# Ledger of designs, part 45: VH-VL binders against q86iv5

Target 1, 237 residues: q86iv5
Amino acid sequence: LDSCSICVDFVGNSLNDLLNIILNSGVIGTCGDLCSAVPGGQIVDTVCDLLCDYVGVDEFIKLISDVDPDPIYICEKISVCKTNDNAAASLDLVQINPQNGTVGGTFTLSIAYTVTNTIATGQLAFNIIDPTGNAFGDAVLLVQQSPEQYTQQFQFQATPSEQESFPNGLYTVQALVCEGSCGSPHPNTYTLANGTTTFTISGADSSSMSGAGSFSGSSQSTQTGAASGSGSGFALF
Key: E = the ipSAE of ESMFold2; O = the ipSAE of OpenDDE; V2 = 0.75 times the mean of E and O plus 0.25 times the DockQ between their complexes.

## First folded at step 19 (VH-VL; framework fv_rosmantuzumab)

Design aa6 (at its last look DockQ between E and O 0.37; V2 from the best seeds 0.00; counts 0 for: pae E 11.0 > 2)
Fold by OpenDDE, look of step 19:
Parts: C-alpha cells; sequence; structure tokens
Structure aa6 (fold): chain C 237 residues (1-237), chain A 120 residues (1-120), chain B 111 residues (1-111)
C-alpha cells in the first residue's frame, strides 16, 4: 500500500475514535497522547504517530476536528496525498448484470472509465437507489491513476437486511469518478464523470440467507484493449 | 540471536525506588518497541507501559502513570523502567518484551525477568 | 479497560488428548478485518512465550499442534495432540487497545 492509501485508510477507519479521544481526553499535549489512545493495535498507533508527527499535534487535531472531516482531504492537507486540479476523466460504461434479477440474487456492476489527465487522489463511487428512494453504495480510492482506461467491478447480493429490504421494482445505479472524495465540499474536489443505468428486481426468492450485502470489490485492473463488445443497456447520462 | 537481558533481583523497602534495565542484542534496537509487563507471585500478567527507542515516546498504564518512568539509551541498546514509591503490592517479576513495529502487536521476545521484593 | 476472561482456569489432560482453552473479551478486539488477540505459553520460572498472534497465526518455531481461532469477543486456543512439554500456563492477550490486558491464565496439568 502506498502512503496515501495508508493515510486515507487510517483516517477513515479511526476518525470516530480520534474525535472521541479529542473530545473526551481534555488537553492533548503530544501525538503520543492522542495516538496511543486510538484502538487498532500497533499498526494503527504507528501510522497515527507518523502522520501526527508530520504536521504536529495541533494541526492534526484541527484537521480531524473539522465540521466535515474528509479522510482524503485530511491526507491531502498533510501532503501525504497529492492533488490535481486538472484531473480529467470520462465514463465509458456502466453495466449491471443481470439487468433483471430476483431478490437474493447476485448482481455484478461493471464500470469502465478513461483517465485523460492524472487523477492524483480520487474516488470511483457508485450508488444504487431502490424503488423507494433508499440508496446504498461503495467507493474505491484512486491514487495516481495515469491516463488510460480502467475497469472496476463490484458485486452484491440482493439479500434483504435492516439496511436494505430490496423491494421489487426499478433500481437506478449512479456511477461517479472524482478527484477527491465524491460529493465532498472541500477544496481540490471535482466530479470528473458521472453516469447511470437501471435494473429490475422481481420475485421473492425464499432463500433465507441473511447475508449482509458485502460489496467485495475485486479490483482487477485489466488493461483491456478496445473490445467492441455489443453489450446492451449502457445509458451514459 | 535476539536477546533481552535484564538486571538482577532487587530488594527494596516501601517508599523506595527501583530501576530495572533491559539490554537488547541480536537485532536493531530502534526497530522494535519495548514493553514492560509484571507478574505478581502466583498471579497473571499486568501490562505496565512501553517506550519507542527511536524517539523515546512512552505510554503508561494509568495504574502506574505517576510512579513509572521508562527511558532508553540507544547507544547501549538498553531500556530502563523506574518505579517509585514502592509498595508491598509491587512485589513481582518484571519483564521487558519487544514488539515489532508495523505489526498487529505481539510480544515475540521476552527478557528473563527481574524479581522485585518490596518488604519492610 | 478490556477485560479478558479465560476458561477454564485449570484443566487436566493426558498426552495425546485434545485440549481447548477459551478467551472472552469484554468488547470486540476486531479492527479492519483483523483480530488483535495473542496467545502465550508460560512455564514455571520462565518468561511467557508467544504461540499465536492475530488470533490464528502460528508463531515461527511453534509446533503445528497449536492453533488459534475466533473473532470479535470469543477466541480459542487448541492443542492437539497434547505433548509432555505442553503442560504449562497459557494466557490470552488483547492488543486492540491500551492498556494491553491479559487473561488470568489457564493451567494445563498432567492427569
Amino acid sequence: as target 1 above (237 residues)
Amino acid sequence: QVQLVQSGAEVKKPGASVKVSCKASGYTFTDYVIHWVRQAPGQGLEWIGYIWPNKGRTGYNQKFQNRVTMTRDTSTSTAYMELSRLRSEDTAVYYCARLPLYSSGWFDYWGQGTTLTVSS
Amino acid sequence: DIQMTQSPSSLSASVGDRVTITCQASQSVDYSGDSYMNWYQQKPGKAPKLLIYAASSLQSGVPSRFSGSGSGTDFTLTISPVQAEDFATYYCQQSYRYPRTFGAGTKLELK
């Protein structure tokens, strides 16, 4: 893992813990005082210490205590992650298979995009909106993506849970490529490309597996050359 | 071979102080965190604190916060633990142990232990 | 502080037996897909020896008859088959949060 990915991962996973420590511990005089209180073992402590020492405890606390803390933005501010205000990309494909599925079924989302100017630190994000307007999704961190074509796949099971009931009907997929965190109000954040597609879920498959929709993102960076595959239903909006 | 060699047994009176040493060899001293753990007779293990030899950063169990001081000498690859205002309850075997940096946090090598007896 | 509860406190076994020791944490010791739990063996008059780290990883040089499992709050150390040299006290230890804490220990005795 590169330093930027490590930073974003740490801040993302430990943000609430850091905030709680800052709010509850009173005066924090050193990076050691802060970082030793963070749960997650020695790795977390070590990463915290390195990042904190890099900017100083006061600046680190200030960044974490922002009204809208953003892990990518924080890592950019401490110069661990880079920014590119000229980043550029286009969305090539948003496809979901099957286009017509059932409750309990597995769906594969494929997103292809072309970077035309380097994405320094950004995200590939998607949202699935069910017929009731409830949205769920995921994002992948993009670090130093040079100009070329990329493909990312996501898989999810349409198993009902407390978070998503998967009602029958028309679903909408939104895909976004961003410099910075998608939807963030912070500087150096840009939506580079967006697209949508739709799919349907019909019929209650009675299979009782209470599996929480774990998005297993297998990032296979296949440099696929331009295979003109005639596959159906790409609506780039 | 990795070794942590501790100083010899100590007998102290209540209210006194003790300083235990832990000399490291067979590895780069600054690449590992040194932890201290004690064990009272017939009892379990109690974590005391740690020191990062590379920069001298310390963390202490709050139970000992006002009585324990951990230091290191990088030139001699030696860690020190000083415990002040000794009590009878401080009677225990004290261990130093190393913990790899960038790990999930386990003590892979231990000193042989230093027996402290606090008696009036 | 995270409390570690070991069970049983003591047990007797014969050489060749399968032994299971359990450790329960007062809260989850999982973080980002990893479990921050370690197991140690201690013989009388000796320092503890690392057996298992990260719940299930066998320390180098430790015999394969030792294994660790579990996640969240519940963890298990298994010894199978027990050998004569395995009669000792075993401790679980969490490395999730400071202060680091140990279980009270399980003494494995020869039957």
Scores: ipSAE 0.382, ipTM 0.728, lowest interface PAE 1.5, mean pLDDT 89
Fold by ESMFold2, look of step 19:
Structure aa6 (fold): chain C 237 residues (1-237), chain A 120 residues (1-120), chain B 111 residues (1-111)
Amino acid sequence: as target 1 above (237 residues)
Amino acid sequence: QVQLVQSGAEVKKPGASVKVSCKASGYTFTDYVIHWVRQAPGQGLEWIGYIWPNKGRTGYNQKFQNRVTMTRDTSTSTAYMELSRLRSEDTAVYYCARLPLYSSGWFDYWGQGTTLTVSS
Amino acid sequence: DIQMTQSPSSLSASVGDRVTITCQASQSVDYSGDSYMNWYQQKPGKAPKLLIYAASSLQSGVPSRFSGSGSGTDFTLTISPVQAEDFATYYCQQSYRYPRTFGAGTKLELK
């Protein structure tokens, strides 16, 4: 358990609670005033206290009250997550199988990338854009990714839901490798590589199926290190 | 070997103060939080508060907020708990316990306890 | 404060028995798929000893005859089979919010 991942997970999961506490608590003078009210038990309180105490309560409130708060950026500003303005990577493969499928079918997205200069704190992100322009996807946090080749696979079943009906047509898959949060306007953020592929869905897109879409993933490395998904959803894509 | 060694038993009169020490060894003192818990004779466990040794940050149970002070000396790896305006109901065994960061709040190592008797 | 209701307050058992001890929190102690409930054993004159953390995870060096289960508000410590060294007082503890609170204890006694 590295401190950068723990910070990003804390901020991503607790941001709304922190903002509500700030709005409802009047003047917050100490980190204890803020952090003791956050639900989630000892680990959440401890992580909150440590992060807040490191930069001071006023700076911490400023970071989480930003107009467009960004968990990775917040954790970089408090120096728990490192940055590398010279990070470099390329995408080797963005592939989805089957390329022609049906509603209710299972699709496997394979992404391979090569890091050529360490990604200090970044993301592997993807969007799947349906024929009407609606998007769904996920992101995986990358911490201290040394130069090496990496692969990640995701599976999903195209099960219609209120959020995504999986209509017939052409789908676009966009993949990104980033230092910092992909798409973020904040400093120390770079899109290092991007790639696209497509697939089609045809057939019974009005089928009534039990409907929840979800993602799962696994990671494989040519070094002994491996990372699996720990996304917090998409901010800007 | 991780060890928390507490100061010896104390006998005090009502209205006095007591300061209990907890000396840590076998780990980096500033990387763990020290909590204090007490147990009155024949009773259960009651949480008093914590101190993070790095910057001395504390959090106290409201019940004790105006009577307890927790401090530390990082050069000797020692945490302290001072309880003032003692009453007879403060008679208890006082424990320090170590808390690993990024845990569900379990106390993995405990001191041996310090018995405080408050009697006129 | 989160109130912890532990039952029974005492329990008599023989070596070889299966015993269960329950703990009910006044509100859920779950967050992000984890349960913030821990179990301790205490013998007279000794500090408490951690048995189970995060509701069901066995602390290193604790015999596998101890197990924990539950989620939300309802939690159980199970000892099976009971051994001679298990006669002690057992406490549950929530670490979800401050102040941290303990159950009143369950004394396991030899029948």
Scores: ipSAE 0.007, ipTM 0.475, lowest interface PAE 11.0, mean pLDDT 83
ESMFold2 (binder alone), look of step 19: mean pLDDT 92; pTM 0.935

## First folded at step 20 (VH-VL; framework fv_rosmantuzumab)

Design bb1 (at its last look DockQ between E and O 0.78; V2 from the best seeds 0.65)
Fold by OpenDDE, look of step 20:
Structure bb1 (fold): chain C 237 residues (1-237), chain A 120 residues (1-120), chain B 111 residues (1-111)
Amino acid sequence: as target 1 above (237 residues)
Amino acid sequence: QVQLVQSGAEVKKPGASVKVSCKASGYTFTSYVIHWVRQAPGQGLEWIGYIWPNKGRTGYNQNFQNRVTMTRDTSTSTAYMELSRLRSEDTAVYYCARVPLYSSGWFDYWGQGTTLTVSS
Amino acid sequence: DIQMTQSPSSLSASVGDRVTITCQASQSVDYSGDSYMNWYQQKPGKAPKLLIYAASSLQSGVPSRFSGSGSGTDFTLTISPVQAEDFATYYCQQSYRYPRTFGAGTKLELK
């Protein structure tokens, strides 16, 4: 079990619970007092205890209570996750299939990137911007990625929800590779590479069905060798 | 084989204290959490508390109004539960049980139970 | 505290029957895609025995005739086919938060 991934996952999923405990509980004197109140079973309690013990309860509470808590930064600060100020990467491909889809259709986003200097703790993130300017996306945690080529795929269904109506028009995909959390103001955070692509959605506005667009990210890490460069317009910013 | 062996039956008067032991064997004592659960005659199961043998961290059910103290001796792989200010309602079978650290929190092995009778 | 409502309190069955016991939590016991519900069997004069953990995982050494299902607040233990040794009391238990809580139990009796 990768301790960094466990840390980031715990802090990310339990942050609100931890904050609620801190705000609503009296004096928290020990890691045990804090961690025993966190829901999520024994594994969560164990992880909480482990992480809290690295820095002590006071420092742990301080980190959690930050105005802009960043799970990756917190885990780096407590020395569970590593940092690399010399991390380097490039984007090789950002592709969405189909390029022309319909409302209710399934889209597959493929992102290929090359690490040239180890990413210690970072993210592969993407944002999809609809024609109205509304954005939605996801990110994958990267831990100790050595110099190599990587590929990640994401899948989503363009089913209208409260979060995204999927209007007809041109959509923009932005992909980012980062050391640290993408877009975070915290130390040891850098955008290593970015790229964009576009796709279109057409079809009848079926506004009535409240389907929660569940992003099912299937992470298939395929080590693909020689990327044959077919000329789709990758705009490197 | 994993075993939790508890101390023998106790008979106490109201207001007294009792200390029950739970000796663990067949596994690494500090790699699991010990929980305590009791069962009154003909009743269901009531969770009392837990102790982490590695660090000595404890958590108690607040319904016991601070009458419970859990300790451990790592050198003998033994957990202890002390219940003070005993009442007739404390008459029950007391169980220790093991919980894996990196689990969803199930009780996979149980002691044989210790019968406590509180009577005037 | 999370209350566990177990149903029925008792039921009679014959060997070979299919039996279903239900447990309802007062709040969801799901976290990060997992359900923190466990099932135990207890025979008279004995400690409880773990049957199912994480709602649907069978404990090692437990016969495959025992199965668990459910998520959120509603969970089910199924025994099929019931054997002579299965007549006992069954308990559900949540491990989502403290204090840990149990259902009141279901006594399975021979018809």
Scores: ipSAE 0.632, ipTM 0.863, lowest interface PAE 0.7, mean pLDDT 90
Fold by ESMFold2, look of step 20:
Structure bb1 (fold): chain C 237 residues (1-237), chain A 120 residues (1-120), chain B 111 residues (1-111)
Amino acid sequence: as target 1 above (237 residues)
Amino acid sequence: QVQLVQSGAEVKKPGASVKVSCKASGYTFTSYVIHWVRQAPGQGLEWIGYIWPNKGRTGYNQNFQNRVTMTRDTSTSTAYMELSRLRSEDTAVYYCARVPLYSSGWFDYWGQGTTLTVSS
Amino acid sequence: DIQMTQSPSSLSASVGDRVTITCQASQSVDYSGDSYMNWYQQKPGKAPKLLIYAASSLQSGVPSRFSGSGSGTDFTLTISPVQAEDFATYYCQQSYRYPRTFGAGTKLELK
């Protein structure tokens, strides 16, 4: 992995711990004082120390303590991730299959996009909005994406959970290609392209199942997992 | 091929100091953190602290911070642990062990141990 | 500090038996989907030897009769079937936070 990806991954996983240490521990004089307190084993301490030493502990604390901290933005301010205010891309295909499925079924979202001016540090992101307005989604980090055509697939199983019940009805898929974090208000952030598609979920409640047969499937070898969000809980684009 | 060879047994009086060495070979010394762990007779393992050989950064268990100093010499690939103001409770076997900088933090290789006896 | 409670303190077994040893941490040692719990074997007069890291990952050269499981605060080391060379003391250790801490040990004795 490159240094930008390592930085974004570290900040994304450790931001809340870093904020807690900074706000609750008082004066922090060295990167070691800060980084040794971050949980997660040796690798987390090592990456924290490297990034903190790169900019100095005072600047690192300032960046982490920003009013709207964002892993990509923080890593851009550290200068480990680059920006391109002229990044450009288009969405060639936003397609979900099946167009009509059932609760418990597997859906595959296919996104094709063309980069026409390098995406320095950005995201390919999507939201799925259920019939009641609840949304879930995910994103893939894009680093130094040269002008080319790209494809990406995401899949999920419509298995009811506390976060999403998968009610019957019409679902809307929104896909975005961005420089910077999609939906972020920070400088050097742009939505380069967006697209939508829809699908439906219909079918009987599982308590009314009339047959024994069921399609079984598992998600494997995905490019991106579930969206990671902490804080207010509704920071979707 | 990887070896951590520690200095020999020590017998000390209460109030004295001891300095234990740990000579590394068979790997890049500065790519691993050196940790120190002790084991009192018939007892379990107690973590003492670490040193990063590449930059000399240390961290100590609070139980030892007033009395422990860890250093290293990168030219000889040797780590040192000095324990001062010795007490009878410090009687133990002292181990050095290494942890890869880019790992989850397990101790993959250990020195043979150095026996310290503190008695009046 | 994270306290580690290891059970039992000792047990007796015969070659061929299945043995389980438990370790409970005073707080979760999970981070980003991984569990930072390690297991070591120690024979008298010898340094500890790594068996299991990250709760369930088997160290290279360790026989598959050793396995680890668990997450959060509760972890288990299993030896099945026990062999003659397995009579030793076993320690759990968390690598989640500093200070690193160990369980008190479990001595596996020949019955």
Scores: ipSAE 0.582, ipTM 0.841, lowest interface PAE 1.8, mean pLDDT 87
ESMFold2 (binder alone), look of step 20: mean pLDDT 93; pTM 0.948

Design bb2 (at its last look DockQ between E and O 0.63; V2 from the best seeds 0.00; counts 0 for: pae E 4.1 > 2)
Fold by OpenDDE, look of step 20:
Structure bb2 (fold): chain C 237 residues (1-237), chain A 120 residues (1-120), chain B 111 residues (1-111)
Amino acid sequence: as target 1 above (237 residues)
Amino acid sequence: QVQLVQSGAEVKKPGASVKVSCKASGYTFTKYVIHWVRQAPGQGLEWIGYIWPNKGRTGYNQNFQNRVTMTRDTSTSTAYMELSRLRSEDTAVYYCARVPLYSSGWFDYWGQGTTLTVSS
Amino acid sequence: DIQMTQSPSSLSASVGDRVTITCQASQSVDYSGDSYMNWYQQKPGKAPKLLIYAASSLESGVPSRFSGSGSGTDFTLTISPVQAEDFATYYCQQSYRYPRTFGAGTKLELK
């Protein structure tokens, strides 16, 4: 497992715990004091200790306590994740299936992109904007992606929840490829490519607050060859 | 083969201190965490603390009220647990056990145990 | 501290039987899709022996008649079929946070 991925995963998942420890604990004098208090088992403690040792406990606490903590940026600052100011990519396809669905239905989002200069540490992100302007989405961490074509698929079920009611109407999908965290204000963050597509949802407004729409991201990285598909116009911004 | 060999049985009076050793062999000593667990007669298991042999970092169960000190000697691959201000309630079998660093934290190998008897 | 409630405290069984032991944590011991629950066997005068780690993973050298399941707060150890050498005390243990804590144990006795 890649050290950068481990770092980003740890910081992302343990950020709140770390902050709580920092705020509620007395003087934290060592990495051990900090990391031993983090829940998540021995591996989490070990990863925390390893990462903390790169910069020391004081600098580590400072990075975690940033006003806008960014896991990717933090891991770059401690030199676990690499950066590439010359990273470059293009978006090839943003497709949602079905284009016309119903409430409660399953949708598959496919995003294809080409890396032309290595993405050192970045993201493939997407946002879905419903007819009311509410947005939801997800992102995948990209680590050391060499020049090549890549494809990522995401699935979601349009089941109403507290987070998203899935009203009838036109939905907009925004896809982004970034060096660094997409939308982050931190250094070494760049939007490399973006694109949009649309789809519709129709059906009865079932007011029953059933369960949270779980994004089950199946990351199938398929090396797809150059399919010249003439299909639906995505707008490149 | 992996082995943790502990020091022999101890008999102490209340207020005294005891130092138990745990010698590791058959693996790289610094790539595993050593934990200590005790078991009073006819009772369950109580976690005492841990030490990281590579750096000497320790963590203790607060229920021991700062009476426990864990150390290690990397040159001899030996971990030590010292318990001070002994009480009759400290009468138990004390175990050392190892935990892999990149694991969910299971105790995969145990010492044979050291019996401590605290009596007047 | 995470409290571990183990049940039953004792159980009688015959060789060939199916036995289930349960452990309930006072809070979830799941992290990033994994469950931080372990099971041990202890025989009289011996140190505990690891059976199951990460809720359902069988330790190397442990017979396949032992299995673990569960997530969140509720976990089970199953022995099927029980063999003569399986009569011992069993403990669950959480490795989610410190301090590490154990269940009170389940003594499996011959019927």
Scores: ipSAE 0.674, ipTM 0.881, lowest interface PAE 0.7, mean pLDDT 90
Fold by ESMFold2, look of step 20:
Structure bb2 (fold): chain C 237 residues (1-237), chain A 120 residues (1-120), chain B 111 residues (1-111)
Amino acid sequence: as target 1 above (237 residues)
Amino acid sequence: QVQLVQSGAEVKKPGASVKVSCKASGYTFTKYVIHWVRQAPGQGLEWIGYIWPNKGRTGYNQNFQNRVTMTRDTSTSTAYMELSRLRSEDTAVYYCARVPLYSSGWFDYWGQGTTLTVSS
Amino acid sequence: DIQMTQSPSSLSASVGDRVTITCQASQSVDYSGDSYMNWYQQKPGKAPKLLIYAASSLESGVPSRFSGSGSGTDFTLTISPVQAEDFATYYCQQSYRYPRTFGAGTKLELK
């Protein structure tokens, strides 16, 4: 829909492919050399070429090859995404349902927040900490969120995997609203508000999956304000 | 009304070259990539390559091993495909087709085709 | 290169039948939740015509009796009910990577 969200989505989805092309190619002299090798159809080639041509291939490679690359930061440096060092927001509600569930069950996290000064490019993120201290989470991109009240819901399924076994016990949910990528050390990044809630998993044993593990997190976004949002899988804190 | 109108049928000897034109109308020429696809008699479709009309950037199927050159004239909204060192197996119908720049890469409109016959 | 295996190579049907045509890519053609598989109809002496893009999206002006489904490597074109004007050859095509590649085609014939 807008240039900023298109850029962040492209960089987030293509970062590993771009890094592999950069590391494994002997010579990258033009944006065409780089961008034609990225999979994902015509729109990916087009977006890559536009962004790369805008800053030049050398600067684009430098931004992609950063030691701690961050899609929002990259798109801000390209000047496709705006920043607001005075962004402000508060969290009104952090609620998870059910409060007590089981392994394999579905949990819905509801977050309500109020923007009091425009979030130019930021995130609404959550982090779930299991009883052993292992953490996982997700985030959605916030672009040009005007002062207003918003709600979003995230849904995930507690399916055991190599990454998270979902042991019995108390889980802590941390929700964040940020300008920039939540937890990023990059400039123009601020945690604007945070909140917590808890839930429990009871009555099931956790186990490792033999031969394969998977993690399945579903996120659904519902916004009640006058802003656009899209789901992205970055900035887990 | 989108149209891609191609040049007429060609008969060539082995070793010659052919240049096929594809004139676009009814849309902004530089907002779509032009692709070329061929179909030998009784055979399926084979992708040849593309040209970005605004930048002239091209990409070619390696099966044609540098025998293909694609160009365009933005002032006349016309794309060209030249195939050199013709062989009898180049006998086919040659199509131009367009792809929107902001799309997953489908061919939404096709030219009527240009028949090329290569025989001794 | 991504090989496209299209089945069957031909099939016979009567007007009113339901037919399915399958296409299997040698690797996934999914990117960011979208499938980059397209379907075309070609009648003798004519250029191909786009039917379905992005696996399941119906092109404007194409009758709703055509539908597409699938993801990853496995895709299906369904025609239900078959009409007299649907007897033609059908091609799948991936737009995920260069070179673009097509299935070998499925000829739908009147029984």
Scores: ipSAE 0.302, ipTM 0.685, lowest interface PAE 4.1, mean pLDDT 86
ESMFold2 (binder alone), look of step 20: mean pLDDT 93; pTM 0.951

